# Ledger of designs, part 6: VH-VL binders against q9h9l3

Target 1, 176 residues: q9h9l3
Amino acid sequence: PRKMVAIDCEMVGTGPKGHVSSLARCSIVNYNGDVLYDEYILPPCHIVDYRTRWSGIRKQHMVNATPFKIARGQILKILTGKIVVGHAIHNDFKALQYFHPKSLTRDTSHIPPLNRKADCPENATMSLKHLTKKLLNRDIQVGKSGHSSVEDAQATMELYKLVEVEWEEHLARNPP

## First folded at step 3 (VH-VL)

Design Sf26
Fold by OpenDDE, look of step 5:
Structure Sf26 (fold): chain C 176 residues (1-176), chain A 120 residues (1-120), chain B 112 residues (1-112)
Amino acid sequence: as target 1 above (176 residues)
Amino acid sequence: QVQLVQSGAEVKKPGATVKISCKVSGYTFTSYYMHWVQQAPGKGLEWMGRIDPYDGETKYAEKFQGRVTITADTSTDTAYMELSSLRSEDTAVYYCATDSWYKSEYFDYWGQGTLVTVSS
Amino acid sequence: DIVMTQSPDSLAVSLGERATINCKSSQSLLYSSNNENYLAWYQQKPGQPPKLLIYYASTRESGVPDRFSGSGSGTDFTLTISSLQAEDVAVYYCQQYYDTPTFGQGTKLEQL
């Protein structure tokens, strides 16, 4: 069986008006929630907006941040050949300027059985926080108990594990 | 347990300056923005501004810009809000509040409020 | 600044009945990067500071009764009290933190 990892990225704003989302932190955990990667990343362009309220990124975090190209290489090495789990993961891949094979991608924001388990419409896009609260009875992103993209990655993996068997069987019968 | 304890009520004359303190405990003072919110009697909440105690960076609402000064003393875990050129319209309860700055700016901890009365 | 508009300004509801408060934002509060809505709800009783009820539009703060729920996305949000209790009489505020924080004007909830 293929190994699974969960990824969560934080982005800052670059470009003339800070509208470009650039990778500034990436966290990757394994199936057990162990941290495989957690680095601040320095975008290649000047940061216009740290988007601290979303990203948690501060200027101080960029002092020793890993250059994007280096970080990207490191991250891709980890992801290669694995099933990658994420929430709204297309944003993470976009920030990484890398798209993992669809057949090896699991987006917890688009797993009907997961929504069903949470008593949500199967075709709705639910937030990670909502699903985590509903299904794991855990609060994330509250600032009191954790300020980490690691937490989000871990939550994402745990959510997926709730529906892993059913969803993997579904995917086997219905390859993307 | 997290606590925000504000200084006592103030009575000021128009044109005067008031400085309110907010002492924090139960968490790392420099880990969260400290916000100030105004509430006139019988009115709603209005965000005044905030400080990042980590580096002293401030942001003010346009309405109060030029009259409000927010500071922080990391040695005493105390934030301050100073409002100058007081007018009767400044009569209000002022709250300090902390947010979860990492991924949000909602306010999960509040001070008890400080009443400032501006009267001739 | 993002303008927050609540409706109604005041509401009277009988005990045990559902209370619904709406909040509209002048801009979307949905952050595309994480699909979270940066909207909070507060309860304020006389002589007390506001109390956080809901954040990220639908997540209840710890200790908040289950009868409180938040819903909505984008620009339209709703706070629902499924069964009004006497202690729920208060003023409720929505607040966005997608941009520089701004509050709704408040909704006064009274017992009918």
Scores: ipSAE 0.018, ipTM 0.553, lowest interface PAE 7.7, mean pLDDT 92

Design Sf4
Fold by OpenDDE, look of step 5:
Structure Sf4 (fold): chain C 176 residues (1-176), chain A 120 residues (1-120), chain B 112 residues (1-112)
Amino acid sequence: as target 1 above (176 residues)
Amino acid sequence: QVQLVQSGAEVKKPGATVKISCKVSGYTFTSYYMHWVQQAPGKGLEWMGRIDPYDGETKYAEKFQGRVTITADTSTDTAYMELSSLRSEDTAVYYCATDLWYRSEYFDYWGQGTLVTVSS
Amino acid sequence: DIVMTQSPDSLAVSLGERATINCKSSQSLLYSSNNENYLAWYQQKPGQPPKLLIYYASTRESGVPDRFSGSGSGTDFTLTISSLQAEDVAVYYCQQYYDTPTFGQGTKLEQL
């Protein structure tokens, strides 16, 4: 069986108008929720918008941030060969400028059995916060821990674990 | 425990300047924005501006630009709001407020408010 | 700036009855990246600062009674008190933090 990791990234705005989403933090946890990676990352381009209200990123976090190219290498090394779990994970991969094989990707925002378990429409895109509250009875993205993408990654992994058996069987019968 | 303690009520004449303080405790002052909110008597809440105590970067509401100055003293964990050219319309309770969530700008902690009365 | 409009301006509700307050934003408060709505609700009693009730449109702040709930998405939001208590008499404000913070004009909730 393949090892699983969960990933969550935070992005800031770069480019002339700050509309380009650039990786500014990445957190990766293993199946048990242990932190494998958690770094602030310095985009290659000038940050125009920290998007603090969304990203949690502040100027002070970029002082000793890991350069993007270095961070990307580190992250890819961790992800290679593993099943990668994330929520709306296409955004994370886009920010990483890396796309994990579809067969090894699990997006908790697109798992019908997970929505069903949460008494949500199976084809709806639910927020990580909503699913976490509904299924784990836990509030994330709040308090001292709420500003950490580690919490989101951990929650994502825990959510997936709720439907892992069913979903893996489904994927085995219906490979992407 | 997080606390925001503001300075006492002020009475000013039109044209004068008022400076209100907000001393914080229970958290790292430089880690979060400090916001100021105005509330005229019987009226709603209006965001005035904020400061990043880390580097002193400020952002002001257009309504108050040119008259409001927000500062922070990291040595005393105190934020200040200075409003100049006071007019009767500036009579209000002024609140400092902070958000201890990095990913939001809603306000979970508030000062007790400072009444500023502007009258001739 | 994003304009927040509450309705009604005032509301009188009997004890034990449901109170509903609406808030509309001039722009969507839904952030596509995380599918969260950047909307908060506050309660303010006379002589006190506002108290945070709800954030991200539907998440209750710690210590807030279960009778308070937030719903909605995009531009239309609702604060609901399922069973009004005497201590719930107050002015309620919605606030967006999708962009530069702005508040609704407030809704005065009174006991009928």
Scores: ipSAE 0.014, ipTM 0.566, lowest interface PAE 9.0, mean pLDDT 91

Design Sh4
Fold by OpenDDE, second read of step 4:
Structure Sh4 (fold): chain C 176 residues (1-176), chain A 120 residues (1-120), chain B 112 residues (1-112)
Amino acid sequence: as target 1 above (176 residues)
Amino acid sequence: QVQLVQSGAEVKKPGATVKISCKVSGYTFTDYYMHWVQQAPGKGLEWMGRIDPYDGETKYAEKFQGRVTITADTSTDTAYMELSSLRSEDTAVYYCAKDYSYGSEAFDIWGQGTLVTVSS
Amino acid sequence: DIVMTQSPDSLAVSLGERATINCKSSQSLLYSSNNENYLAWYQQKPGQPPKLLIYYASTRESGVPDRFSGSGSGTDFTLTISSLQAEDVAVYYCQQYYDTPTFGQGTKLEQL
């Protein structure tokens, strides 16, 4: 069986008026929740908006941050050949300027059986926090130090594991 | 234990300036924004502004722009709010408050409040 | 600025009964990237600073009793006290932090 990892990224605003979403932190965990990668990342362009309320990124986090090109190489090395699990993962890939094969991608924000299990509409887009609370009885994103991308990645992996068998069978019958 | 301890009550004349302090303990001062909130007697809460103690960057509400100055002393873990050109309508309790998380701008810990009375 | 409007301005509820306070924002507080609503609820008793009850519209702050709950999404939010206790008599405020922080005008909750 193919190895599986979960990813979660935080982004800051660069470019004109900070409208460009640039990667500022990336966390990757394996199937067991062990951290494989967790780094602050320095965008190639000047940060206009740290989007701190959204990202939890502060100026001090960027002082010794890993340059984007270096970080991207490290991250891609980890993701290559893996089934990558994420929540609204298209945002993460966009920030990475990398798009993983659809057949090897799992987005927990678009898995109807997961929503059904949580008594949510199958076609609705639910937050990671809501699903985690409903299905894992765990509170995430409630810490005093901002959002933890590691915590989010771990939660995403645990959620997927709940429907892994069913969803993998579905995908086998209905390849993307 | 996380605490915000503010300076004592002030009585000022119209046109004067008041400076209130807010000393923090129990957490890293530079990790959270420090906000100031005004509450006139019997009225609601109004956000005045905030400072990032890490580098001193500030944002102010339009209503107080030009009259309010927020500063931070990282050597003493103390934030300050200075309000000039005081008016009778500035009579209020002023609170300092920290973010519940990094730059969240929702507030989990508050100072005890400082009453400022402006009267002729 | 985003305008927050609470309703009602005042509310009297008997002990043990449900109390419901509504808050409406002039703009959506839902952030599409993480599907969180940037709305907080505070309780303020006379002579005391506000106390954070709820953040992200529905997340209860540590130490807050289970009888307090927040719900809603987008522009309409609700704070519910399932069974009013005497110590719950206070003024309650909603606050958005999607943009520059703004508060509702407050709702005074009294015991009937």
Scores: ipSAE 0.488, ipTM 0.832, lowest interface PAE 1.2, mean pLDDT 94

Design Sh5
Fold by OpenDDE, look of step 5:
Structure Sh5 (fold): chain C 176 residues (1-176), chain A 120 residues (1-120), chain B 112 residues (1-112)
Amino acid sequence: as target 1 above (176 residues)
Amino acid sequence: QVQLVQSGAEVKKPGATVKISCKVSGYTFTEYYMHWVQQAPGKGLEWMGRIDPYDGETKYAEKFQGRVTITADTSTDTAYMELSSLRSEDTAVYYCAKDYSYGSEAFDIWGQGTLVTVSS
Amino acid sequence: DIVMTQSPDSLAVSLGERATINCKSSQSLLYSSNNENYLAWYQQKPGQPPKLLIYYASTRESGVPDRFSGSGSGTDFTLTISSLQAEDVAVYYCQQYYDTPTFGQGTKLEQL
């Protein structure tokens, strides 16, 4: 438990036509949901598309944002050696330009027992919001202040905890 | 509580310009886009454009491009919509509306509407 | 622009009965990264501004009665009133905010 963290990232668009997804916010929580990290992050390249409707990132959030290189270092220090839980976490790692060991990665968007518990097809990719509502009876991503990556990370951790024992046993028998 | 209060009804002649205001209270003006929506009598809703009050950046619907100007005064927490070269077809109720969340472009709070009548 | 088409244009429903309004988009409103549909529903009564009922296709706005529900994904969406009340008589609009906001043409719901 103490070696487990959950992560959620928000991305903005950089590069030509803003098609490059760049990290703009990262939130990390521990097993208990305590916030270990929550920073706005300044991409190394000019932001072309804030993708606000998706990311909740606004221009004003970038005024004092942590430079990507610095933030990445901070985040990696936290993640190193930990079991990292996330939802569709490959997107987060891609944005971080960092790939955590598969054996230490847990993606709640690809855990069949979790979907089964939510009465969803085991092989379907369900949204974090849907799973959270169904299994935790909690509404997320409904705030008036934009999306909260902290909230999402916390929900992700809570969801994983529901199937932790079963899934860890499965992984032990079937190492990735 | 969050509230958007718009200026009163306007009567204009064709070719004239109308400017209506939308004063906000109960939330930070610069944290949400302010949108304007047109509704002709007995007709549906049509998005006109929006402004980011933080820096004044605007986006307009193609239909109104060139005739509509949206501005914001952060000192008074007031958004404005100016429509020029008015036509009879511009007779409508105009609403301001704020984002549900940051830049979401779904609208949880609306002004009471401003009727603009264009007649010769 | 994404075109939103509602159906029917109008319907009459008896009190206590189910009302169903459909909305179709010209392209998918599903965002692959978060698997959310960027679709909202509004209620508008005469002389009043629209009122937000549903966002993200199925999430009820605070204060909205639970008889209102939204469903669907991709390009096909539905607003359902499980048991029509007199105060539900209004015009309903769907709106996408996946791209530049656009509204459906509206559906007039009357009491039968």
Scores: ipSAE 0.385, ipTM 0.806, lowest interface PAE 1.7, mean pLDDT 94

Design Ud17
Fold by OpenDDE, second read of step 4:
Structure Ud17 (fold): chain C 176 residues (1-176), chain A 122 residues (1-122), chain B 107 residues (1-107)
Amino acid sequence: as target 1 above (176 residues)
Amino acid sequence: EVQLVESGGGLVQPGRSLRLSCTASGFTFSDHYMDWVRQAPGKGLEWVAEIRNKANSYTTYYAESVKGRFTISRDDSKSIVYLQMNSLRTEDTALYYCARDEYSGYYYFDYWGKGTTVTVSS
Amino acid sequence: DIQMTQSPSSVSASVGDRVTITCRASQGISSYLNWYQQKPGKAPKLLIYDASSLQSGVPSRFSGSGSGTDFTLTISSLQPEDFASYFCQQANSFPYTFGGGTKVEME
């Protein structure tokens, strides 16, 4: 369990019409919810759409943001050898241009026991916000300021801990 | 080389105040949690207080014996952690250590200062 | 608060001896247990963290074991420089608490 971390990333739009999702913030927390990493990240390409409504990213956050290449190195150093927990985590890994081993990845958007616990269809993809409200009785992603990747990472970890024992046993019997 | 240097200790009467300082060097101070641990003469170790880093909102924790009387704070720009001690009692007499806390998930004190002595006596 | 009961309070031993120190927590602390060595007039030094992980630079004759409530520090072959006091500390929950200490003395 101590080798477990949760990650959440915020992306901005780059490239033609801002359709390319580029990493702009990354937060990583340990099993206890303590923040190990939380940095604004400067994409290598010009930002066309900050997607502030969702990302919470503003132009001012990019002034002293960590260059992507440097940030990626820092993040990978933290993730290496760890069980990485995230929600719809494939998006985070894609933005990082890094893919963690499947056997060491936990995606809370694809854990049937978690959905069952929340009285949701087991094979449905539920939002982090919904699961957090149902299972933790906590409101996240509230307001107009956009998401907090730290808050989302912490919520993701807390959700996983609810089904950790059962899910780890399942994975042991059914390795990916 | 990691170095922690405490200062501010001294002899005071009960009810008085002291402010301890710990100056850190040789590492990225702003990344780490910092703690105070004290040791009464000839006695064991007693955890006093912890302050976490900016990423963790500078959250503070206190031993019950000092809660409401002591305040831990930090100045990352100066690499200093402080311990404001008010309403001092004779039982607060101790050598006060500053310690660096590893926070990756294990939470241990890997570096300690030499300590500063606080004596509370009438 | 979590009480840490450390035993023995003192032990007399000779160079080459196997020394075992025990620490018991009043409730489960998982593996959030650290061991420190303190010599007279010096600050504590970290030996073991997370119950069994050896701190960098610490001799391999030191080892830690245990989980839950019962923990053990072992010195496989006592050396002259190992005569000191040893303390366990739980980091499972606030307030952090230390054991009473064990003084390893020369026989």
Scores: ipSAE 0.454, ipTM 0.822, lowest interface PAE 1.6, mean pLDDT 94

Design Ud19
Fold by OpenDDE, second read of step 4:
Parts: C-alpha cells; sequence; structure tokens
Structure Ud19 (fold): chain C 176 residues (1-176), chain A 122 residues (1-122), chain B 107 residues (1-107)
C-alpha cells in the first residue's frame, strides 16, 4: 500500500484549433490521500483553449506555472517504482509523454469489480464522478469552476481501496 | 545542509505562556510537514504536534496532553514553525525538538533540531 | 491511542555482539514503524523507516523487520559507537507514539 500513489492531470488545448491535449496541472496523492504533488504546468506550445469549464485552468494559473520539462522530471521521480492509480489514466500518461509499466498501473475506469460494486455493467467505462457518487456518496466536479485534480486523485485512490484486495489477487493470477 | 534551530525556551511559572520557534534551512521548507517532539528529563520521547504543508491545507494535529493549550503554526515565507504554549504545567517541562516529517511514501522524522529547553516551575 | 511496548528496557553487550530490540504495537500498524538512535545530549537520529528501510548513511549492520504488531531492530555486530538509546515510533495514526526506549550499554 505504501508504494501506491494516485494521479490526476488537467489538460489544455494546444496546436491547431486546440486539438492537442497538453498537460497544465498534475496532482499526486499517497495511499492516505496526502498530496505529494500539485502544480500548474506550462505547456511548451501556445495555449489555444484553456478548457476552463472542465479543466479549471485559467490564464492566471500559467503565470508562474512550472515548465513542462521540469514538471515532468519531478512527476516521474515520484512515480518511479510505484503502483500508479488513476482514472482513464492512459490520458494522463499521454499528456505526460510517459508510460508507466502496465504491471504497476491501476486504471479505475477498467476494473470490473469496481463497476459491479457500483451496480454498473462490468465492462462499461464509468465516469469518476459517477463511481464516486455511487460508492463514496460524495459529489466531485461540481459547479462551473472546473475539476480539482487533487480531489479527483483522492477520489480515485479511495475507489481503488474498495477493491484493492480482490483486484490485486486477480492481477497476481492474471498478470498483464 | 538541512538545519533546524529551535529557540524560545526558558523558565516559566505554571499558567504562563511561552512561544517556541524553529528556523529551518537547507531545504524547501514549504514542501514538508513539521512536528514538535518533546523529551522530559531522563524520560522517553513524546510527540506533541504536527502541522502539514500548504498543499495539505496546513492541517494540524495534537497530542491529547496539549490539546486546547498548544498551537502549532508556520510561516513558509520565513521557513519557521512555531509552538505557542499556553497554560503551561509542570509536566510540560522538557526539551522540545523540532523535526522534519518526510511523507513522500512513508512518514518519519529524518531531521531534528538540537532542541530548546522549557522548564515550568513554581 | 496505540501503545508501543519496547523490550528490553536495557541490554548489556560487547563489541561484536548481535543485539536485538523488539517493539510491539497494541494494534496493527502495518509497516508504519520507525527506529531512532539517541546518544546522550544529542537529538534522535533516524535509523530505519517503514519497518525495514535503511535510512541513507546508516551502516548496514542495522536492520529492521516486522509488520502488523511485532517489529525488530537488529544490530548484527555491535560497534563502539552503537552504545546508545533506541526508540521505536509508530506513524500509523495520531497521536504518534514512541516506545519506552532501549539503552544499549557496554558489558
Amino acid sequence: as target 1 above (176 residues)
Amino acid sequence: EVQLVESGGGLVQPGRSLRLSCTASGFTFSDHYMDWVRQAPGKGLEWVAEIRNKANSYTTYYAESVKGRFTISRDDSKSIVYLQMNSLRTEDTALYYCARDEFSGSYYFDYWGKGTTVTVSS
Amino acid sequence: DIQMTQSPSSVSASVGDRVTITCRASQGISSYLNWYQQKPGKAPKLLIYDASSLQSGVPSRFSGSGSGTDFTLTISSLQPEDFASYFCQQANSFPYTFGGGTKVEME
């Protein structure tokens, strides 16, 4: 458990028409939900769309944001050797331009026992918001201010803890 | 080099107040949890209080023996952690250590100050 | 509160001896157990964290083991500089609590 962290990233739009998702915030929490990392990150390319409604990112957050290359180094240092828990985590890794070993990755959007516990189809992709409400009786991503990556990371960790024992046993029998 | 330097200790009468300070250097103070641990003369170690960092909302925790009397706080701009001690008792007599709490994956005190002595006596 | 029972309270040993100190928690604390060394007139020094992880700069003759409620600090071959007091500490839950300490003395 101590070697487990949860991550959530917020992305902004860069490139032509803002179609490229670039990392703009990253939050990492430990098994207990304590925040290990939470920084605004400056993409290497010009931001075309802040996607504020969803990302919560505003122009003012980029004024003193950590450059991407520096942030990436800091984040990778934290993740190295850890079991990394996330929701739809492939998006976070893509934005980080980093791929964590599959054997050390836990994606709460693809854990059938978690969906079953939430009375959802086991093979369906449920939102973090829905699972959190159903299983933790907590509302996240409320309002128009955008997401909180810290809140989302904490929720993700708590969700995983509900099925940790069962899922770890499953993975031990069926290594990815 | 990481350094923690406590100050503010002294001799006081029961019921009085005292404020301890711990000045940190050699590391990014704002990133770490900070704790106070005390040791009565010839006795063991007793955890007193913890204050967490900004990212964790500066949350504080206290030993039952000091709840309602002691207040831990910090000033990240000055790299100082404080311990406001009110309604002091004779049993509060101890050497008070400031300690850095590492919490990146485990929780432990990896650096300690030399301590400041608090004596509560009539 | 979690009580930490440390034993023995004192031990007499000679240079080269194997020394074992035990710490028992009143309830399960997983691996949230740290060991500290304290010499007279000095602040505690971290030796082991997370039950078995050796702190950087600490000699390899020090080792920690255990999980749940029972933990052990071992000095494989006692050196002159190892005569000191040792304390365990749980970090599983607040309030953090220390063991009563073990004084390692020269025989």
Scores: ipSAE 0.714, ipTM 0.890, lowest interface PAE 0.8, mean pLDDT 95

Design Ud2
Fold by OpenDDE, second read of step 4:
Structure Ud2 (fold): chain C 176 residues (1-176), chain A 122 residues (1-122), chain B 107 residues (1-107)
Amino acid sequence: as target 1 above (176 residues)
Amino acid sequence: EVQLVESGGGLVQPGRSLRLSCTASGFTFSDHYMDWVRQAPGKGLEWVAEIRNKFNSYTTYYAESVKGRFTISRDDSKSIVYLQMNSLRTEDTALYYCARDEYSGSYYFDYWGKGTTVTVSS
Amino acid sequence: DIQMTQSPSSVSASVGDRVTITCRASQGISSYLNWYQQKPGKAPKLLIYDASSLQSGVPSRFSGSGSGTDFTLTISSLQPEDFASYFCQQANSFPYTFGGGTKVEME
């Protein structure tokens, strides 16, 4: 079986009125939750909105942040060939300007068995925070300091592990 | 202009302690990892310690030769990095440089202080 | 620990000469190698980082190459101010380690 990693990214707002989501932090953990990557990332465009209350990103974090081009290369090197687990992961990939093969992607926001286990509608999009609380009895994204991408990545991996066997079998029978 | 100024060096006997300081200016100190590198008289460079401050946490690394004896720390409010040297040995005699880390995919020392001399002798 | 073997330990050269210094790592360090110049009584100065990137302000006669285990610093045309010691340093993993140095002397 292929190695699995979980990814979570924090984005800041760039472009007109800060409506463009640009990568500002990326965290990657392995199957055991060990941190493989965790960096502040400098967007190529001027940051208009740090979205600090959500992202946890502040101006000071960007002064010595890893340039996007460099970070992207580092991240892609880690992700290549692996099964990548994330929550609403399309947003992460969009921010990375990279799209992992669908067959090697696992989005915990779109796993019906996971929702079922959490007593949620199978076709509903549930938040990572909600699923983590319901299934792992753990509070994440607490406080006003913003999200912890490492914490979120770890939670995402743990959630997936709950349904890994069932879901992998499903995907094998129904490849995307 | 980036400046690093080391201080605290001197002559000490073996087994004694000494605390080095490096005062930084000209840049946002808290955005950089800081290192100590030493050079014995007429010898090459030896990395001693590094302190990182990432995501509001400090992580330290040491050369094996100084582990358990030296402690690197920093005060970001004062833009100072310290090297507490305990149980000093004659082989610790060296010019001690403070160096700033920079990153572009890998880390490198782009600025160095002039150094402060530590002499350990009986 | 990663050992950095630098060669030669010393080299005599004349102004205008091409000077080549090599650094070998005991294990793969990707491109995480830096080169420093040190003149007598002065602190080291960064020349090259990430194996081949020229530090700002450094003359173009300096160049770095290599990846993995074998690296080279080249001075295309030695100038009077280039007589100094040179050190390689790996930044792949802790502990950081330096080469033994190369002293470039006037012939």
Scores: ipSAE 0.000, ipTM 0.591, lowest interface PAE 11.6, mean pLDDT 93

Design Ud20
Fold by OpenDDE, look of step 5:
Structure Ud20 (fold): chain C 176 residues (1-176), chain A 122 residues (1-122), chain B 107 residues (1-107)
Amino acid sequence: as target 1 above (176 residues)
Amino acid sequence: EVQLVESGGGLVQPGRSLRLSCTASGFTFSDHYMDWVRQAPGKGLEWVAEIRNKANSYTTYYAESVKGRFTISRDDSKSIVYLQMNSLRTEDTALYYCARDEYSGSYWFDYWGKGTTVTVSS
Amino acid sequence: DIQMTQSPSSVSASVGDRVTITCRASQGISSYLNWYQQKPGKAPKLLIYDASSLQSGVPSRFSGSGSGTDFTLTISSLQPEDFASYFCQQANSFPYTFGGGTKVEME
């Protein structure tokens, strides 16, 4: 199978003031956008802020959510050995308490050719929503129901595919 | 052992309808995408339709040649995938195979049924 | 649609021969290329998936290579049971499309 997946995570707030971002949903898609993983995840600590307007996470989603430790194991199993594509992916990895090898990581928020293609400054950090609209002519993260991590992961993968050849060549010449 | 058994083929006149079934066994049917592939007599293989699994919202895809006329569906509780064929044409005459995608996101057909013959003739 | 051009359409060979079949895609399909074997009166059988991965149970004399647009199926030493038709199939984009097939016949 192709060794490329895209990941997007939704986080809720935990800790005394809800300032700790804890994984509450994780979606993983393959190169063609097929869902490999999509689960609500129960943080190990009490949720203080669901951040619903952004995360789309509600209390009801946590009723049967997969415990973090279990989910993490499942996710890591999928990611191991893969090229992992994400947008601002360091946040996802942080929430997962897992860091994928840099050489196997692709962050669409830090791909200059992608920004160039979108007529954005190469060194700017553009949102997934903006890039998706500009390059894919698709609206994501629309509505009041919060983000869809599946949709975001799919968009991320499609964005990467636009610059895959060029970027992979670049990385081959300039390994991280 | 993985097994796919097609049924429902037959001789029909143009414009008529036919419903094919494929009964799966020997694996977790609900995890897999299922496809129909047909082969006209003495010809090559033609992909017809795909239906994905629950995790992927049972999304369906069709060849242009059958779009609007054929409908692929599945019943996971029965481990059956269907192909409803309406407005049949003579060019739809073929042996229809049911095929399994190995896993979700794996885009190869690792198991095939023996096929069921559909003949559309006046 | 992605057109798959398979060549040759037929090949005559003897047992022990090296047989090479080529499949060319009209556009890049990455590694989403599969090879199937079909014997008369039988359903196709998966040989190679993802361009170069050997399906379980398939003899090692079968191998696949290529990426992008050009792909090759190789039978290193043809065996009597290998006389059959072979098809490539791209799964990069819908609609999935097959090559026209290659019939490997006994010389």
Scores: ipSAE 0.006, ipTM 0.589, lowest interface PAE 11.6, mean pLDDT 93

